VHH binders against SET domain-containing protein 9 (SETD9). Designs and how they scored, part 28

Target 1, 299 residues: SET domain-containing protein 9 (SETD9), of Homo sapiens (Human) (q8ne22)
Amino acid sequence: MPGRLLRGLWQRWRRYKYRFVPWIALNLSHNPRTLRYVPEESKDKVISDEDVLGTLLKVFQALFLNDFNKQSEILSMLPESVKSKYQDLLAVEHQGVKLLENRHQQQSTFKPEEILYKTLGFSVAQATSSLISAGKGVFVTKGLVPKGAVVSMYPGTVYQKYEPIFFQSIGNPFIFRCLDGVLIDGNDKGISKVVYRSCNGRDRLGPLKMSDSTWLTSEIHNPLAVGQYVNNCSNDRAANVCYQEFDVPAVFPIELKQYLPNIAYSYDKQSPLRCVVLVALRDINQGEELFSNYYTIVS
Key: E = the ipSAE of ESMFold2; O = the ipSAE of OpenDDE; V2 = 0.75 times the mean of E and O plus 0.25 times the DockQ between their complexes.

## First folded at step 17 (VHH; framework vhh_enristomig)

Design m6 (from k3 with I99Y S102D; at its last look DockQ between E and O 0.02; V2 from the best seeds 0.00; counts 0 for: pae E 14.6 > 2, placed apart)
Fold by ESMFold2, look of step 17:
Structure m6 (fold): chain B 299 residues (1-299), chain A 120 residues (1-120)
Amino acid sequence: as target 1 above (299 residues)
Amino acid sequence: EVQLLESGGGEVQPGGSLRLSCAASGFTFSRYYINWYRQAPGKQREWVSDIYSGGSTNYAESVKGRFTISRDNAKNTLYLQMSSLRAEDTAVYYCAKQYYDDTGWPFQHWGQGTLVTVKP
């Protein structure tokens, strides 16, 4: 009976596949990236939303503390209890050597990639892909990524279902399509870059930045924000990460929003901000390139 | 048609060793990465190890240092050398070939599996 069971699973997949086939054809004509499909919506999450949130808060807090001297205007706007929390955390988390002794005037002590390593036990960065035709890729540069770890974030402008994305969708391989039709334009060039920067400036509240725009530059402040360069898997390059969608909760710490590499195209705040993380499907060793499928793992 | 045929399972004492084999046919074996998975009774299948077409290898943390995956492209055969076996290694072991259909959906072609039992 093993052949009958496997044939049954294949036929269920074919039925779901045909429901999305016209959609995929339209996506290929407008965007060369293949459309993401998950047969059952509950199967697109490898880890809980709470685990995603906890990881992002831990990393963003560490990035904030590393840059503490440059946060003075932001700190002046925060309640004293929040400011004192960061002062206490700075004293505890920068063990062994006093921050003042390692400070070079008002500059950061460590590079963001070093903070990622100190926080999660690994670092990632973009570099020339191991695939001869792929251009850029993303590699584990230091440490070991355990199965289930958040390893990267997919940056870009977030478009709600039916919002216009013209012009930016023409020949744009960096359009990520969420399960519910939400789109993320992760292209760091051309009109996509201009749109993201415009939305970022629109939403800024004095010294408070509501999103990270540095993923568009050569000096990234959020080292996770390289997901648009993670290449698709192939016949000889197994997927080792998958995509997981995450809606930012309303109570997200305002001082940490500067590290979210996503911003909504419309100013309407009726919907939560959509982010997409990349989650490790297995342990990933130092030196390995990250590869995703555009489809979530079937349980 | 793709076929994967596992062999080499059996009963073994704790601390013992076994070598599993997976004979592959119906595709160009040397071009593809191949996996080992296992499933203990009543548990979800879990990934154990894989090997890329170029020979690089990866392991689940629970087996790292004890299991070694290898391939012989001339014989179209995948191997899993298991040592220092423990009771928690008791499972049906599967080799699997991952592929993507014309819509990009990932699918595993499974072998029928070979049973490994570690008894005190």
Scores: ipSAE 0.000, ipTM 0.238, lowest interface PAE 14.6, mean pLDDT 76
Fold by OpenDDE, look of step 17:
Structure m6 (fold): chain B 299 residues (1-299), chain A 120 residues (1-120)
Amino acid sequence: as target 1 above (299 residues)
Amino acid sequence: EVQLLESGGGEVQPGGSLRLSCAASGFTFSRYYINWYRQAPGKQREWVSDIYSGGSTNYAESVKGRFTISRDNAKNTLYLQMSSLRAEDTAVYYCAKQYYDDTGWPFQHWGQGTLVTVKP
């Protein structure tokens, strides 16, 4: 008799697409309504990989252009053809601004959140959650988030199924589990922070940063890299975003990798970098807190 | 081969409305976000609007509240409903699909465009 129950639990466990390991032990029994059911794996994606890539590149390119004067070392490592393309983009942007603002050429560097707003029509930021004792949450600070928009990224170190994460997982509420067993450690403190920084240092190619480490600090360069603070939905607070897995393609601009808030634990060049984005399930208004389903069941 | 064919352009009075269409072929339309651009005479091409596969939409500030982008995936067609048209909206309108080269740099496939003329 106990074996059937365990098998049932195991089967159910296998059907969970997304898991936060520490929360499973404590909350599985109390809130069945927080489960997202997806009938097919193929239907789990709200938007296409192409759209995810397009959105990320759009935002990262805008960030890069905004900080162009600080990118001289990186630019020195890029082919002339790529440099020329950026120069062309800058020229167009400056012409557009000159037409709108008679004001002086001071390349006003905007805050990353402002760049996000200008690029996507909305911005997100961390703030104190509306949920009691939840700590931090993520809010729409400006604009309207349309349904299907990428609203955030889940930052952290990416572990393959076979890679050890035991020590990092102890007491860590920021472990995200993908359907295929890939784990993302989104903790910005303690050993997790050290591991991420170490990997970031490892993969650095001179002036080229191959990942964003600023999400570990108060000076975030990628404003989307706050997904680890999105709280779980409740009976009173329906999910307005969902998690979506995305593999970074091999063809990704090297100069834009500095904005990727994920890094692989192992130096395996053969495996694509796994990212997890949060996608809006509906229109989300300014001032609303983001809520996700921590548990997705693929039926 | 990727093909984009714009239609629906014409002459309209200020304050009028017009609906543009873009017929797409040569790619899985439902998987891609698509853009509208416009180019006025003597001006640079400017971005107008986009719609993602998931339905997310964005608009240039100049057209926000007046233009509505939509898509019919079954028909592989992109639409731009334009209302409250102004003289400044006079331009050749293009639909565009983004693609990436070997460096990951974003480029656009362009249609031939359709002319919209707003005049009294």
Scores: ipSAE 0.483, ipTM 0.794, lowest interface PAE 1.3, mean pLDDT 86
ESMFold2 (binder alone), look of step 17: mean pLDDT 79; pTM 0.787

## First folded at step 18 (VHH)

Design p1 (from m3 with I34M N35S; framework vhh_enristomig; at its last look DockQ between E and O 0.60; V2 from the best seeds 0.00; counts 0 for: pae E 6.2 > 2)
Fold by OpenDDE, look of step 18:
Structure p1 (fold): chain B 299 residues (1-299), chain A 120 residues (1-120)
Amino acid sequence: as target 1 above (299 residues)
Amino acid sequence: EVQLLESGGGEVQPGGSLRLSCAASGFTFSRYYMSWYRQAPGKQREWVSDIYSGGSTNYAESVKGRFTISRDNAKNTLYLQMSSLRAEDTAVYYCAKQIYDSTGWPFEHWGQGTLVTVKP
């Protein structure tokens, strides 16, 4: 009996160690590829904030349009000017389809992954990692990810440096630490899940969801919200993506916030919502697993 | 105001080459990824190629290996070198930048386009 428990613990450890910050830190000398050296804070960003924002908005808008029939309640809350813009976009899409197929094709709703592919030219999804005992990984399922592309988002509850995360952090391999000390809890289980849902519920404005909670389920609405499952690189597996911090601007469309996989722990934040995106460091081919540099050293 | 002006279009024989240019103004060109699109007669506008601010490039499968997107940040100019042109490449080619209005509404800004005709 004790042997099975120990084996289970050992297996869990083997999975956890790749995400356990102290272990990674202790083994940095053995895994130099896990470190990203950035000489200046300004050079930490692989792509501009404008490009990040543009990419996210492009994807989210496409998702919104794809699910337009389900957005009636949200649309009812939007200004007429915004509604009109969406109608115009739909009209253009329909005209294009009519021109091509002369077929009354019912606006077929596509899967989020398909929308991603249509929008960015590639798709990503969770699958069993190629690393032994790593559990889940993230793969390019279709298309080519170009260097510099946003390839994923790290979902989770966002904690400021001064906010308590002690209980959530215990045994949690899905805590991401930003350069400025902001933490993101990307755990989809246990207390972390409860906290995220609670905050999500808190911030809801009637039919308007201010964050995506679907990443906690099997029915993901934002296909990018899988970044917590990206495994760290190793000596054998070079990083092909990096983490990049992004603050959501105040002008972010309210109807598209439903796709943001992050929520602030505290409601009264004067600070913008922090997101973390994963950006491709090179071209990534179809079928490749994503591997990240976990540690950024600012020199 | 964002302005995009495409040029370099024309008539070319199959197998020929053509270089398109897009002069950009009204924004910090070097900070933005840029795109080429094309629209053939009676068809929907389709994505052709992207170039990121860092210089990385992406291509539609239909043009991969034949087209090369590039940029000169000093000149605020986007280029599309087209080679091994086919009849199917006949289209109006558009330079595009993703922009946002004051409400954060995303939309693509397009130039007027330049016509490329590939015919014997």
Scores: ipSAE 0.384, ipTM 0.749, lowest interface PAE 1.8, mean pLDDT 87
Fold by ESMFold2, look of step 18:
Structure p1 (fold): chain B 299 residues (1-299), chain A 120 residues (1-120)
Amino acid sequence: as target 1 above (299 residues)
Amino acid sequence: EVQLLESGGGEVQPGGSLRLSCAASGFTFSRYYMSWYRQAPGKQREWVSDIYSGGSTNYAESVKGRFTISRDNAKNTLYLQMSSLRAEDTAVYYCAKQIYDSTGWPFEHWGQGTLVTVKP
């Protein structure tokens, strides 16, 4: 009886193996060993935490400026010095106008993915994977990604090592395990979605959003927050990105926290918020799919 | 305090080459990405190129293929090798590092700049 169930489970896991980004598969059969495998040479960070922070702030600032007319609630909570910095920066960005298409069209609000392109020189988006059995993947849709660039973020609820995650881990291919045991639940459906939204509502301070919940929807405000759909590398698809863990510093622009696609499960001010970025291991051309060097090790 | 000292500017004929340098101090240079910006007479300051701490580079379309950013982390020095120079490249060139205020708000720290003039 258990044999038939195990064979059925193996076939179901085989059908979903390309969806375990970057989930550690749990094999509950005879003496399973499930560990995140990271090659020894990839344990070193490709870029500094300072580069990650700088890149995120650059993108988040650009997203905020692009959406400035919709930020009036949050702006009312900011010191005038911060508010005037954005007004000055917006004025400078529009002077000497970079015209779209016709050179006579004044700059207007852009889609978040175009802001990403204007800021980093490339854009990414989810689409049907080039691997027949993999479902969704993430592609470079415009521009060229240079080696060492932050190309994506792994979204989701963050659990400290000592915090329980039952329950959401059952059959959940979007659990990411950090090297120190911190977990990120990147599932945008089911109980995982409900938990994230609950934590988002808990931490909101009036108009100030402390995390991005739009990665749970079809209208993503942070275009980097698609990392849960990056597929693992294989023999036929060499990795072109790696995961890099990053702790958000305590002094972070409060108005830009709305773009962080992560939120802590427990309201705990002692631990910094963990984020995970995906960093390019080489130059990545337009049209290429992203593949990570994270995979599941069984026994 | 962050200090950035640009050098290597001067006059050059169209099609010529020039190498800019930026001596950096007051921070751990190897940990941060660095940028070049330029400001032409009467124009806004514009981004030219970035180099990440790991050595990866990014360029504005107007200079791609003609300019090469590089860094020497042992010497705390950022470089911009400019070739195939055009009149439109005439500008004051600035080395820049992103820094943060007490609220975490990002802004660019600039050097005093070095003038590059491409003769008509």
Scores: ipSAE 0.133, ipTM 0.608, lowest interface PAE 6.2, mean pLDDT 78
ESMFold2 (binder alone), look of step 18: mean pLDDT 80; pTM 0.810

Design p2 (from m3 with I34M D50T; framework vhh_enristomig; at its last look DockQ between E and O 0.56; V2 from the best seeds 0.00; counts 0 for: pae E 6.0 > 2)
Fold by ESMFold2, look of step 18:
Structure p2 (fold): chain B 299 residues (1-299), chain A 120 residues (1-120)
Amino acid sequence: as target 1 above (299 residues)
Amino acid sequence: EVQLLESGGGEVQPGGSLRLSCAASGFTFSRYYMNWYRQAPGKQREWVSTIYSGGSTNYAESVKGRFTISRDNAKNTLYLQMSSLRAEDTAVYYCAKQIYDSTGWPFEHWGQGTLVTVKP
């Protein structure tokens, strides 16, 4: 192979070193040149899967209630026991809103980032990175993120081991490689966007959406789904979040699947849906940018 | 099998202090978030404070600066130090941990609570 192609890959790495950079075998007959290395300490989970799930469900329930007027078709499909739980939660929300504001009950919708703040005590959003040439980053916009809190999710199409990802991976810095070889394509443009939307449409059951597609748009419904824009740490920016892999349990509220920013590429139901969350390694103050501790080693 | 036992409640004068305790069992205490909630007579339960597994804390605005949540992982015990108490702090205080029902719905598992009364 000409050295200029390999030099182009190294130049691309230098330009995008603050994001995940996929390493791809361009010729199946060549030995692998890239190995993922994650230090043994960073392989440990920072918080329990139960607390990850609980945090996500708490946020998703709050988002569902905030958008309740648009959920009537979904509600008609739910068991009465589940509908009654939402009606109880709405009674609490209605009482709280009435005590603070007396006239906006029928159309009391907040922006998703406000719901995040009210639910977790902090909010995050994407903005221009504080690092020159890094492009977008993710910042704490309100409140304080406590050490050990779930702060974001890595969106995208989930590929099992050995599933083909050739065209999606070309020049794609948003492919996250899980420790077991599962890939998440977090690119919100091009063929990656088309693939995610196709899978989203494939899995839709009438009014029931089985994943969130709004992370691909300018109006994000799940404000946690900005993790693909979290830059990697460097000598100049110490990490303040880590990635933690999470498999969605078989028992999951179907009406809340619309907020999961991940969808399986294949129809295979034998594997749980993989999600990846970002977890705070320390307290993170308002105004700080998030930086991850994910390392990729070229051999 | 999660067990939470609150104690330390009582009557205090305005401006007084109390320390609440919660003995926890049936789970690996150190790896989980823990919460305090309270419920005043005739009111809905409200969140008071959270302590994360890493020891960081968060508070409701109404108690910030007056209450301190802490944990002793060796004793599996959660604490709430309450200072500068006001009449509005009168409530039953609950130690809580999130669990799931058979449908996967998340809810807080509560202890029986401990009554705090701030006399006018």
Scores: ipSAE 0.067, ipTM 0.500, lowest interface PAE 6.0, mean pLDDT 79
Fold by OpenDDE, look of step 18:
Structure p2 (fold): chain B 299 residues (1-299), chain A 120 residues (1-120)
Amino acid sequence: as target 1 above (299 residues)
Amino acid sequence: EVQLLESGGGEVQPGGSLRLSCAASGFTFSRYYMNWYRQAPGKQREWVSTIYSGGSTNYAESVKGRFTISRDNAKNTLYLQMSSLRAEDTAVYYCAKQIYDSTGWPFEHWGQGTLVTVKP
């Protein structure tokens, strides 16, 4: 009996160590590729905030349009000017399809991954990692990810550096630390899940969801919201993506916030919502697993 | 106001080469990824290529290996070098920038386009 428990613990440790910050820190000397050196804070960003925003808006808008028939309640809350813009986009899309297919094809709702592929030219999904005992990983399922492209988002509850995260952090391999000390809890289980849902519920404005909670389920609405499963690089497997922080601007469309996989722990935030995106460091081919640099050293 | 002005279009023989330019103004050009699109007669507009702010590039499969997107940030100019042109490449080519309005509404801003005709 004790041997099975120990084996289980050991297996869990083997999985956890790749995400356990103290272990990674202690083994940095053995895994130099896990370190990203950034000489200046300004150089930490691989792509501009504008490019990040543009990409997210493009994807989220496409998702919204794809599920337009399900958005009636949300649409009712939007200004007529915004509703009209969506109607115009739909009209153009239908005209384009009619021209091509002469077929009354019922606007078939596509899967989120398909929308991602249509929008960005690639798709990503969770699958069993190629790393032994790592559990889940993220793969390019279709298309080519170009260098510089946003390839994923790190979902989770966002904590300011002064906010308590002690209980949520215990044994949690899904805590991401930003450069400024902001923490993102990307755990989809246990207390982390409960906290996220609670905050999500708190911030809901009637039919308007102010964040995506579907990443906690098997039915993901934002296909990018899988970044917590991206494994760290190793000496044998070089990083092909990096983390990049992004603050959601105030002008972010309210109807598209339902796709943001992040929620602030505290309601009264004077600060913008922090998101973390994963950006491709090189071209990534179909079938490749994503690997990130976990540690950024700002020199 | 964002302005995009395409130039360099014309008639070319199959196998020929052409270089398109897009002069950009009204925004910090170096901070934005830029796109080339094309629209053939009777067809939908299709994505051709993207160049990111960091200089990375992406291409549609149909033009990969034949087209090269580049940018000169000092001149606020986007380029598309086209080689080994085919009849299927005949289209109006558009330079595009993704933008958003004051409400955060995303949309693609297009130039007027430049016509490329590859004679069969």
Scores: ipSAE 0.516, ipTM 0.807, lowest interface PAE 1.1, mean pLDDT 87
ESMFold2 (binder alone), look of step 18: mean pLDDT 82; pTM 0.824

Design p3 (from m3 with D50L; framework vhh_enristomig; at its last look DockQ between E and O 0.29; V2 from the best seeds 0.00; counts 0 for: pae E 4.3 > 2)
Fold by ESMFold2, look of step 18:
Structure p3 (fold): chain B 299 residues (1-299), chain A 120 residues (1-120)
Amino acid sequence: as target 1 above (299 residues)
Amino acid sequence: EVQLLESGGGEVQPGGSLRLSCAASGFTFSRYYINWYRQAPGKQREWVSLIYSGGSTNYAESVKGRFTISRDNAKNTLYLQMSSLRAEDTAVYYCAKQIYDSTGWPFEHWGQGTLVTVKP
């Protein structure tokens, strides 16, 4: 029947128009001058991908263990081999708790910032920037950051080349541009927030969260996920961190994905999830603000 | 498959020095950070130092200024130069590398350790 064929063509055209209308809107609204991007001179990696992965897994494991009492639904879905490993880690902590004997159960759960300190020897947090008119910044709140340490992650929705960035790209200073054209939208407000939450819900598997959405809130669970508020260096503020791109390996503990502050816009498993970390260019003392060698070109 | 073999431990006087070595095999040594840990009898295992793949280092406060971690990527060997040793430094010292199982689970691979004894 001819009606059947025409309906098929309309459905194909509807799908086609949605695929290309966002692309057209993206290109028309794209402004390279307002995008953040990695400067050419910082394209070399400061530390290996293996160091980045190892650091993130160490922190994420510590965060998971700290919040273990609230992970029961996730634990019920994990293979027994993984669950037994967490039971072993808790048994060692239980011995430590018994040795102290003075701990109250309400005091046994640490804030994420303290877990970061206990794990890496330093912590970072958002605060009012030392730069006039810059708004927020990121500071080392405790400890000393050694050169080459991962100090932060740039959160946000990850767009592959030619994927649609609608109105969220217009005048958006939190668009991070990777060297290969991958974009990360780190804006925690407006349409950007809605898109991230939609993708997070799309990829959720029951109680298993495939990304961290708490960076969009006032109570973040991954204390590294504050990188969108790291300000650019200037003549008076030399850079002390740089951006380093990192692709999440295919084999990654599923229960720890809840701490990855990035999610792909498209449900397309052909490309690894891109993350961006901030890496210390020198030792950074307690109280110092982080400044990146990232340029936001405006004119 | 990953192998770590510590050596260089022994008995020293307070204020003395030792250099520990950790021979590594079964992985691309130059791409990974490596740690030193120690464990005194009856105590919990304690982190001592690490060195990143790029050569940057970090130390526990208890050893800062007295211990120096280094690596020789050509020889796949990690070192810990210990000086101004104290009785509290008496422990078995381990090098450790984070490894992953088939599910991506991270855990520490340990060497057998080398004993350092500082005479009271």
Scores: ipSAE 0.311, ipTM 0.719, lowest interface PAE 4.3, mean pLDDT 80
Fold by OpenDDE, look of step 18:
Structure p3 (fold): chain B 299 residues (1-299), chain A 120 residues (1-120)
Amino acid sequence: as target 1 above (299 residues)
Amino acid sequence: EVQLLESGGGEVQPGGSLRLSCAASGFTFSRYYINWYRQAPGKQREWVSLIYSGGSTNYAESVKGRFTISRDNAKNTLYLQMSSLRAEDTAVYYCAKQIYDSTGWPFEHWGQGTLVTVKP
């Protein structure tokens, strides 16, 4: 009996060590490739915030349009001007079909991954990592990820530096730390899941979802919301993506917030919602696993 | 005001080549990624290619190896070199840029498009 428990613990440790910050820190000398050196704070960003925003909005809008028929309740809450704009977009996308077939072609709903592929030219998904005992990883499933592309989002509850995360952090390999001390709990299980759902429920405005909770389920609506499963690079496997912080602007479309995989722990935050995206450091081919640099050193 | 003007379309035989241009104005061209789309008759608009501000490129699988996207920042012009054209490539081609209205609402702005017809 004790041997099985120890084996289980050891297996868990083997999985956890790749995400356990203290262990990574202690082994930094042995894994120099895990460090990203950023000479200036301004250079920490691989791509502009505008490019990040543009990419997210493009993807989210495409998702929204794909599921347009399911968005009736949300649409009812939107100004007529916004509704009209979406109708115009739909009309343009289907203009060629309407002219020829006069048939109400049922907008074929695509899977979120297919929408991503159609929108950005690549798709990503979770699969078993190529690393032994690492568990899940994230792979490019279709297409080519070009350098500089947003390839994923790190989902989770966002905690300010002063907010308590003690209980959620115990044994949690999915805590991401931003440069300014903001923490994101990307754990999809246990207390973390409960907290996220609670916050998500709290912030809901009737039919308007202010965040995506589907990343906690098997039916993911935002295909980018898998960043918590991106494994850290090693000496043998160089990082091909990096983390980049992004603050969601206040003018972010309310109907698209349902795709944001992040929620603030506290409701009355004067601060914008923090998101973390993963950005490609190089071209990444179909079939490749994503590997990130976990530690950024600002010099 | 953002303006995009596509040109270079025409009729070409299968296996032929064509170069499309997209003249851009009203924004700092070098700072933005730009897309090519196409819409064939009776079909939905489909993404064709993307070039990032840094020059990285991506392609739909259907055009990979045959099409080349490029940009001239000095001329504010986007290009799509098409080779080994097929009948299935027949479409109106659009260049598109993501923009936002005054409220921050996102939409893609594109030009009037240019027609490419691949016929024997």
Scores: ipSAE 0.537, ipTM 0.822, lowest interface PAE 1.0, mean pLDDT 87
ESMFold2 (binder alone), look of step 18: mean pLDDT 81; pTM 0.796

